Miniprotein binders against q5jf28. Designs and how they scored, part 31

Target 1, 318 residues: q5jf28
Amino acid sequence: MERERLIKTVEAILRGAGYRVARLDLKGSCFDLVASRLFLLLFIKATVNIDTITEEQAEDLKRLAKFFKASPLIVGLRSKSGELEEGVVYERFGIYALRPETLYDALLNNELPAVFAERGGLYVRINGELLRELREKHGYSVNELAQLLGVSRKSLLNYERGEQAVSLDVAIQLEEIFDEALAEPIDILRAKVEADLNVKPETPLEREVFERLKKLGLGLVKVKKAPFNAISTEDDIRLLTGIDERKTRSTIKRAEMVAEVGRIVNSGGVFILEKTKAEVVSEVPLIPKESLEEVKDADELIELIDKLKKEIKEKLFS
Key: E = the ipSAE of ESMFold2; O = the ipSAE of OpenDDE; V2 = 0.75 times the mean of E and O plus 0.25 times the DockQ between their complexes.

## First folded at step 11 (miniprotein)

Design p4 (at its last look DockQ between E and O 0.72; V2 from the best seeds 0.80)
Fold by OpenDDE base, look of step 11:
Structure p4 (fold): chain B 318 residues (1-318), chain A 120 residues (1-120)
Amino acid sequence: as target 1 above (318 residues)
Amino acid sequence: DPELREARDLLSQAITLMHEAVRLLQEAQRTGDSSLLEEAADLMTEALHIVQRAIELAQSTGSDDRAIRRLKFAIMLMRLAILIAREAKEEGDEELVELALELLEWAYELIQEALEILSK
């Protein structure tokens, strides 16, 4: 399967599930799709081999997910160890990774996966309280049930406390013994991730722009592997912020992608350039950095952005 | 094996229906006739049921898991193509028609590959 077919499949799964989807054609991006439905927001990296994601991409993907209160996902087909299994959750850099079929079942069949892969084995989290209740109801001692399962007494006690995941084989045996589902589903759609949002600017121009935006009252989250360089935020204001020295074909393409992403994540876009005339690309203003000296606060910056969008609309229809 | 022969025959039938569905989607793209999207969705639905039966038969014979995996993936793609084609009809979105077509063409390729494996 080609990467392009994989992305289209994931897009179709999301659309079929009633998500609004933006697809990015950006090589090296930390995400290839962003999707929104109701209260769910997903940032998805699609890669045939899930072990090709870099740590830097994963960290940016987690930053975006944390900032937007979204779930990050990796969708792929294989790893270094072989093909991924359907219905199994893998993990790379604290991000859930799964096959398209697993995502299909979760989104279209409302069937969340319960099995996860760790250290070359398959495991399940079980309801430990239910396990204890069932054990007691059936008259098994901890020692008797542990012996029946081929596990240690300590392991069984850890299962009942929810402190240890159960091997898939032991989970199957437990469900067979008690004739009851014990496996806890993995909510891949509401994954909570930790990320460092305090990343420093990398270039002198980014540093200058970040310092000025901070003086305007904006908080900044640096992102390296996206069509934008940062997210600028103040209260309800969120701006996907690109920073370039000059307008290039890459700037235009990234501005177009920022517009698409912005629609999904309900955020505006702006590009701040060292040298440019004020213009708008796909409803995303390109402004010279000097324009930031003309505004006093974040509200005035938004007013400037809105004014530029309006003036160009008027010129296109005049 | 009569069951394996039946599975191959079913896959051949599904391929025929899928080819007609592809034709209808292409015609819908060309003409803008959204009614063809529903006809294509119906044909894909019939083909999907046929492929499901072929999987059952192939599994019962202990056939090559590589063929079965391809067929299962093709079913997913067909289900998606049906959903997307119907959505395209409702929204009047040409991009969705293209997406449905691409998914269906890929499903078609996978079924052909599976049929080749089952014919060895």
Scores: ipSAE 0.797, ipTM 0.921, lowest interface PAE 0.6, mean pLDDT 92
Fold by ESMFold2, look of step 11:
Structure p4 (fold): chain B 318 residues (1-318), chain A 120 residues (1-120)
Amino acid sequence: as target 1 above (318 residues)
Amino acid sequence: DPELREARDLLSQAITLMHEAVRLLQEAQRTGDSSLLEEAADLMTEALHIVQRAIELAQSTGSDDRAIRRLKFAIMLMRLAILIAREAKEEGDEELVELALELLEWAYELIQEALEILSK
């Protein structure tokens, strides 16, 4: 229950900050929340112990973030080493991880964190040019300031060149010596991540469906740990694409999640099933794979999707 | 230590107010009476200020950091519960009432845990 409480706390933080939010209820998903406000888009994995996120989940979270130009985040309470500290940014698999209080401060108080954790302790990146100017104005040589701080001359030069972060203790000493703010905040809302978007299909059905979609002119970005199997794209078309053998309660739940996520990321949704009749669940069409042979390109697929959604609405209100 | 005793008394008072706020949120769920959401938010706000005072007193006595951490986290949850309850009233959104209730219930439990720690 503690994870469920964490997810709901993060949802409340996002809503309190004016974000539109979709929350997922899917075990093993690479994200639990997606949220948007103005030009900001966040994909968030909430986990009590941040060390339980798997590499596969993290890579998919980064794939989604890179594709949608979003910031990925992990929000948690503990690591294998103990409790996470408020105001400290941790990192797992290249994704920032932090406590809900830190997220609260960033979003509701507009106070971005500046301290991050690495081996050896807590660190801060500082304005190196300002450090050099302050050192010179106060009459310190590089060697004199390095000696005062208990660091090497090489480290101090690296600090001034912006090539190395300082320990938290050194950052505090610098602030005391110069009576100036030197810390640079960490922009957790606009994190840039690297991701390998070249992922192979997981099943023969996925491979078959991907090949049919490619023949229609759609590009595919495969994900393993989401309510959808891929994002199908062509120009400005974006479809959160699910693939199943047949319609089950799980399929229906995933379609509902796809609809919610789609509203946040401004994308349509579709499920392609090996065996089904065409229908619509929460504005997400479920179509048999044979329907892909009945259209000649991506535009006709979109027309089919739109026609199905329109026909279902008309029947409901006749 | 009179300041620690005062902090514990304040937490007991906050617990009483929060119990009533929980009751009001549950009643709002059962009846659909949205005016109860604002009344709950007012009680939560009063309880929040009492908890803040209790933290100040407990810190002045060198009290257990585990209790202080719980109280500070509970304050964040209470602020969120207040915001969400008022949004639920404005939007007429029953799912938001449930969210506010869950946040408040967690805050309530944390405050009780902190009181137990401070009462050892």
Scores: ipSAE 0.841, ipTM 0.940, lowest interface PAE 0.5, mean pLDDT 91
ESMFold2 (binder alone), look of step 11: mean pLDDT 87; pTM 0.863

Design p5 (at its last look DockQ between E and O 0.93; V2 from the best seeds 0.84)
Fold by ESMFold2, look of step 11:
Structure p5 (fold): chain B 318 residues (1-318), chain A 120 residues (1-120)
Amino acid sequence: as target 1 above (318 residues)
Amino acid sequence: DPELREARDLLSQAITLMHEAVRLLQEAQRTGDSSLLEEAADLMTEALHIVQRAIELAQSTGSDDRAIQRLKFAIMLMRLAIMLAREAKETGDPELVDLALELLQWAYDLIQEALEILSK
């Protein structure tokens, strides 16, 4: 499959750059990979055609990125308009989208992209102060340089003030004229995004569980398109929190993914089920919702989680 | 066009080296012989340089940009596969060999597609 090949390529790029990586196999998820290295955390959605990303996926990707102070990325090969160009940054729902080669260059060659796609073509933001200095050094008036570039005087003034990006063709002309790097790179590794973290529960069970968790003092950040339903949080506590009616094969698969993601984002995991006996799957406890009535605050919930993990670990390794 | 014919011949040669590299990676998985991982990485490196030469020749003829783009993407995949094979040798992690094989297969498919485009 081309999508699976893309995910594996992105994983290889991240590993080559020294990232610890978790890869998800969950159809419809808002991300396919999460990766960390030192101060950087990336949530990546890999999709062959970047226009197939839904608004729900994009909003959840931004919610995770905002909560974890991570950079969200879309990595793809095509759009509705055709093949993506390497070295060009696209944007969907406020998230940067780019080819694997562009990610490779950023991470393995320390070459951040500078060209972005916008209505009307390809553009570059330039160092406007440097442009003004170079123009004056070379003896050009604003009018003279504007005529040489084939742009209006107003546009050139806007470029120098940092108020307008230049077309790619103009950026190339400027670098040829002045023999200086004017392009400002796009920091795809530290992108900041805006997201509404106030998302309502999707089911009556989810609403009930959220209410119980709030009584324990936990805040909740709901997500719709992830292997978990929410992030439960208080101070230094972070739990990737799943909710299901009953343990199923899907529940087990999602718990395994939560464990992998949790290792990358340094967070615990838990699944709260309407019907189950307490157990642990891949370091992630599955507990009945009634267990939330048996603890009085977030600290006791964490103690319960840690106790369950310790007991099953000791049994497996004794 | 003799330069275009030479580019196609180089790509065929690269494919042959890639097949041998795949064979070595698979044998390393079967036998645990980590020296085969380094040998595979060396063959992939040779194939990569051959593809680079083919790109230069194809570009000089004004060849179809779609072929060139596929070949450049294949080069990236081969660089990653080389890195993975060498890391697998150092760590003993068989999943890295699996990943390298997946990337090589995609690179192979892209080179084949480029070769088809250049044969029109």
Scores: ipSAE 0.836, ipTM 0.937, lowest interface PAE 0.6, mean pLDDT 91
Fold by OpenDDE base, look of step 11:
Structure p5 (fold): chain B 318 residues (1-318), chain A 120 residues (1-120)
Amino acid sequence: as target 1 above (318 residues)
Amino acid sequence: DPELREARDLLSQAITLMHEAVRLLQEAQRTGDSSLLEEAADLMTEALHIVQRAIELAQSTGSDDRAIQRLKFAIMLMRLAIMLAREAKETGDPELVDLALELLQWAYDLIQEALEILSK
């Protein structure tokens, strides 16, 4: 119940901010929402306790974010240590984690958080150049200001160089002393993450399909915790690629989700099955793996996908 | 504490308004009358202001931060529900009404929990 409320709250925040949103009903997915507005793309994992995200989910979330040039986010309410604070950025596996209120402020109030949690404390990054300028303007030596703040000379010099984050308490004191904002906001909407895009296929069928798609000129990014098994790419073409042995209820549901995600990330979808007749589910073709032997390159594969989509539209309107 | 009593009374009023707003949203879903969405948004707006005043009073009395946090979260949900209800009126998207109802119900639950905390 609480998780569903959280997902819907995040959806509402994104919609209220003018994002196009797709929500996934897939247990164990690395993301629950994908949202797009202008040049911003977000992949969001919503979890009540942010410490429940697995490393595998986090790696897939980062992989998707890196590939699509999107920002990954975790939205939650609590951690193992207690409730999350509003206006504070947390981190799990190199992904920013925050409360819905913090996301609300960032998207609807244009107020980015500046405080982050690390090692059980709250910290801020300060504009070190501005700090130095203000210190010099007010006539403080490094020693005098360090003493006033209760920090070491070395710490103050590290602050001025931007080499060290400042405790929240010291940041507040600095802003009070100089009557100026020094805190650097954390751009949670444009988070850059690193991920390994070279993950190997896990099943014999995935291996076979991947090798065939590579022969067609497609690059492949394996994803484990999504409604699709890989992203197939050539130049500007991106296909959310599902791979199943046979058509199941799960295949249909995943194809529907792939259609929704595809609209947000401007990508097509295809499912490649070991055994199926060619059909289309929610504008997503299900094709037998043998169809990949009939095409010569990626362009012919796209033509096949488009043909299948068109034939179904014609049947529905005829 | 008279201020704490006033805060509880205000929260009770807000709950009543929110219940009526839920009714109106549900009726809008059943009838397709989009005018009810605006009426619901207005009631939610009134309730939101009442809850804000209750927060101020609870803060002045040094009340439990857990109650105040719930009330602040409820306000966020109410703001979202208001926006969604108004957008639904403009777009005719029934999914937005469903979403508004769910958020409003959560806000209601949070206000009830806060009221219970403030009554101990």
Scores: ipSAE 0.777, ipTM 0.911, lowest interface PAE 0.6, mean pLDDT 92
ESMFold2 (binder alone), look of step 11: mean pLDDT 89; pTM 0.892

Design p6 (at its last look DockQ between E and O 0.88; V2 from the best seeds 0.85)
Fold by ESMFold2, look of step 11:
Structure p6 (fold): chain B 318 residues (1-318), chain A 120 residues (1-120)
Amino acid sequence: as target 1 above (318 residues)
Amino acid sequence: DPELREARDLLSQAITLMHEAVRLLQEAQRTGDSSLLEEAADLMTEALHIVQRAIELAQSTGSDDRAIRRLKFAIMLMRLAILIAREAKETGDPELVDLALDLLEWAYEMIQEALEILSK
């Protein structure tokens, strides 16, 4: 399958650049990979056609990126309009989208992209102050340079003020005229995104569990499209928190993914179930919701989690 | 066109080396002999350089951009496979050998598609 190949290619790019990587196998998730290196953190959705990402997925991807201070990325091959171009940055729902070759160049060749797609074509943001300085040094009036480039005087003023990107053709002409690099790269590794972190519980069980976690002093960031339902947090405590009615194969698979994601984002994991006995899957405790009434605060919840992990580990290795 | 024929011959040669690299990776999985991972990486590096030369020849003939783009994508996949194979040797992680094999499979398909395009 082309999507699975894309995910594996992105994993390889990240590993080749020295990132620690977790790859998910969860249909419909807002991300397929999370990766960390030297305080850089990336959440990546890999999709062959970048227009198939849903608004719910994109908003959750941005929520995770905002919470973890990470950069969200979409990596793909095509859009509804055709193939994506190498070295060009696209945007969907406020998230940068690009080809794997563009990611490869950024991470393995230290070559950040500078060209982005907008309605009407390809554009570049340039250093407007440097443009002004170069124009004056070369003795051009604003009107003379605008005429030489085939743009309006107003457009050239906007370029110099940083208020308007130039077409790719104009960017090339400027670099030929002045023999200087004017293009401003796009820092896809530290993208800033806006997200609404206040999302309501989806089910009565979720609402009940969130209420109990809040009583323990934990803040909650709800997500819909991830192997976990929320991030539970207080000070330095971070728990990738899953919620299910009962333990199923899906629950176990999600717990395994939560463990892997947690290692990359330096967070613990827990699943809270309506019906279960306490156990541990891949370092992630599965506990009944009643356990939340048996602890007094977030620190005691962490102590319970740690004790369960230690006891189960000793049992399995004896 | 002799330059285009040479490019196609080079791509066939690269495919042969890639098949040999795949065999070495698979043998490394069966035997646990990690030295085969480095040998496979060396063959992939040789194949990669051959594909690079084929691209140069094909570009000089004004060949179809679709073929060139596929070959460049294959080069990226092969570079990644080399890096992953060497990580597999260093870590002993058999899942990384599987990843390298998957990358090579896609690279092979891209080269075959490019060769098909160049032969029309």
Scores: ipSAE 0.871, ipTM 0.952, lowest interface PAE 0.4, mean pLDDT 91
Fold by OpenDDE base, look of step 11:
Structure p6 (fold): chain B 318 residues (1-318), chain A 120 residues (1-120)
Amino acid sequence: as target 1 above (318 residues)
Amino acid sequence: DPELREARDLLSQAITLMHEAVRLLQEAQRTGDSSLLEEAADLMTEALHIVQRAIELAQSTGSDDRAIRRLKFAIMLMRLAILIAREAKETGDPELVDLALDLLEWAYEMIQEALEILSK
């Protein structure tokens, strides 16, 4: 119940901020929501306890974010150490994690968080150049200001160079001394993450399909914890690609999710099955793997997908 | 503490308004009358202001921060429910009414938990 409420709350925040949102009902997925507004794309994992995200989920979330030039986020309420604080950015596996309130403020109030948690403390990054200018303007030596703050000369010099984050307490003292905001906001909406895009297929069928798609000129990004198995790409073509042995209820549900996600990320969807008749589910073609032998390149594959979509639309309106 | 008593009374009033807002949202779902969504949004707005005043009073008395945090969270949920209810009116999407109801239910629970804390 609490997880579902959290997901709904995050959905409401995104909708309230004018994002187009797709929500996934897929247990174990690396993301529960995808949202887009103008040039911003977000992949969000919602989890009550942020320490429940697995490394595999985090890696897939980063992979999706990197591929789509999106920001990954974890939204949660608590960690192993206790409740998360509002206005504080946490991190798990190189992904920002925050409370719904922090996301609300960022999206609806245009208030980005500046405080981050590290090693059991709270820190901020400060504008080091501004700190130096203010120090000099007020006539403080490095030694005098360092002594006033209770920090080392070396620490203060590192602050002024932007090489070291400042404890929240020291940051507050600095802002009080100079009567000026020094804390740099954390742009959680434009987070840059690193990910390995070169993940190998796991099943014999995935290997076969991947090799065939590569022969068609498609690049492939394997994803494990999503309603699709890979993203197939050539230039401007992006296909959320499902791979199954046969059509199941799970295949249908995943195809529906792929359609919804595809609308948000401006990507088509296709499911390639070892055994199926060609059909379309929620505008997502299910095609037999043999159909990949009938096409010569990626463009012909897209034409096949579009033809299948059109034929079904014509049947529904005839 | 008279201020703490007033805060509890205000929260009880807010709960009453929230119940009426829930009723209106449910009636809107049953009847398709989108005007009830705006009425619900107005009631939620009134309840939100009451909860804000209750927070101020609870803070002035040095009340348990756990109660204050729950009330602040409830305010966020109420703000979202208002936005979603109005969007539901504009779009006619019944799923948004369900979303608003779910948000209000959670807000209600947060307020109840806060009341329990403030009553100890």
Scores: ipSAE 0.835, ipTM 0.937, lowest interface PAE 0.5, mean pLDDT 93
ESMFold2 (binder alone), look of step 11: mean pLDDT 89; pTM 0.888
ESMFold2, look of step 14: ipSAE 0.854; ipTM 0.945
ESMFold2 (binder alone), look of step 14: mean pLDDT 89; pTM 0.884
OpenDDE base, look of step 14: ipSAE 0.830; ipTM 0.937

Design p7 (at its last look DockQ between E and O 0.80; V2 from the best seeds 0.81)
Fold by OpenDDE base, look of step 11:
Structure p7 (fold): chain B 318 residues (1-318), chain A 120 residues (1-120)
Amino acid sequence: as target 1 above (318 residues)
Amino acid sequence: DPELREARDLLSQAITLMHEAVRLLQEAQRTGDSSLLEEAADLMTEALHIVQRAIELAQSTGSDDRAIQRLKFARMLMRLAILIAREAKETGDPELVDLALELLEWAYELIQEALEILSK
């Protein structure tokens, strides 16, 4: 399977589930799709081999997910160890990774996966309280049930406390013994991830722009592997911020992608260039860095952006 | 094995229906006739049922897991293509027609590969 077919499959799954989707055509991006439905926001990296994601991409993906209160996902087909299994959740750099079929079941069938892969085995989290109740109801001692399952007394007690995941084989045996579902589903749509939001600018131009935006009252989250260089934020204002030395074909393409992403994440876009005339590309203003000296605060910057957008609409319809 | 023969025959039928669905989607792209999208979705739905039956037969005969996996993936793609084609009809978005075509073409390839495996 080609990467392109995988991306299109994931897009189709998201669209079929009623998500609004933006697809990125950006090599090396930390995400290939962003999707929104109601209160759910997903940033998805699609890669045939899930072990091809870099740590830097994973960090940026987690950073975006944390900032937007979104879930990050990796969708793939294989790992270094072989093909991924359907219905199994894998993990790379603290991000859930799964097959397209697993995503399909979660989004279209409302079937969340319960099995996860760790250390070369398959495991399940079980409702430990329910396990205890069932054990007691059926009259098993901890020792008797542990012996029946082929596990230690300590392991069974850890299962009942929810302190230890159960091997898939033991989970199946438990469900067979009690004729009840014990497996806890993994909410891949609401994954909580940790990320450092305090990444420093890498270039002199980024440093200059960041310092100026901070003086305007904006908070900044640096992103390396996206069509934008940072997210600028103040209260409810969020701007996907590109920073370039000059307008290039890459700048235009990234601005187009920023417009698409911005619609999904309910955020504006702006590109700040060292040298440019003020213009708008796909409703995304390209402004010279000097324009930041003309505004006093973030609100005036937004007003400038909105003015530029309006002036172009007027020119297109005149 | 008569069940394996039946599975191959069913897959051949599904391929025929899928080919016609591809034709209809391509015609919809050329003409802008959204009614063809529904007709294509109906044909794909029929093909989907056939593929489902073929999977069941292949499983019952202990057929090659590689064929079964391809058929299951193709089935997913077909389900998606149906949903996307219907969405394309409702929205008038030509990009969705392209997406449905690409999914269906891929499903077709996977079914062909599965049929080849089951014929060995």
Scores: ipSAE 0.757, ipTM 0.906, lowest interface PAE 0.6, mean pLDDT 92
Fold by ESMFold2, look of step 11:
Structure p7 (fold): chain B 318 residues (1-318), chain A 120 residues (1-120)
Amino acid sequence: as target 1 above (318 residues)
Amino acid sequence: DPELREARDLLSQAITLMHEAVRLLQEAQRTGDSSLLEEAADLMTEALHIVQRAIELAQSTGSDDRAIQRLKFARMLMRLAILIAREAKETGDPELVDLALELLEWAYELIQEALEILSK
């Protein structure tokens, strides 16, 4: 219940800040929320203890963020070391992690965090060039300021060159000495991440479907921990692509989630099934894999999808 | 002491207003009357001001940080509940009323936990 409350709190923060939001609570998924506002896109994993996110989930979250040019975030309350601190940014697998209050302040008060946690304590990156200018204006040598702060001369040079973050205590001392904002905010809304997009199919059915989609000219980005199995792309065509052997209640729920996510990331959806009669769930077509042999390229696949949606709509409306 | 007793009394008053806001949200769900959503938001805003005052008193007395942290989190949840209730009014989306109710429930529990801590 605590995780569901956290997800709903994050949804409320995003809505309060004017984001369009899709919430999904799929166990094992690499994200629980996706949200957009103008040119910002966020994929968020909400987990009470941030150390429970798996490497597999984190890699998929980064794959989605890289593909969609989005910022991945983990929102949580605790770590293995205890409670997360408000206003502090943590990292897991190269993804920023933070408390809901920190997200609230960033989105609703336009107050980005600046403090981050590393082993050994809390740190701040500072504007090194401004530090150098202020030091010189106040008449301090490098050695004199280093002594005043209780740090080595080498450390102070590294601070001024932007090569090393300062401890939180040193950042506070600098602010008191110079009465200037030196802290550089952490842009949690536009984080850049690295991800390996070369992931192989998990099943023989996936392999077969991927091969057919590739013959149509579609590129594929495989994900393992999402309501869909891959993103199928060519130029500006984007399809959140699910793959199942047969239609089950799980398939229907995943298609509904794909529709919701697709709305936020401006992508279509499709499910390719080994056995089914063609149908549409929440504007997401479910088609048999043999339908991929009936088209010659990605444009024809889109035409088939559009035709199917129109044909089924006509049947439903009698 | 007197200031701590005042903070606890304020929190009890906020809880009373929050219960009335919950009643209004539930009535809005049953009747479809969107004006009750705005009335609930107004009551929550009054309760929010009372919680803020209680936080200030608890801080000035050097009260346990665990209580203060819970109250601050509850304050955030109450601010969110107000925003969500108003979005529910604008959109007519009944799921947003459910969301506001869930935010208030958590805020209420946190305030109760803070009261327990402050009473030790």
Scores: ipSAE 0.860, ipTM 0.948, lowest interface PAE 0.5, mean pLDDT 91
ESMFold2 (binder alone), look of step 11: mean pLDDT 89; pTM 0.892

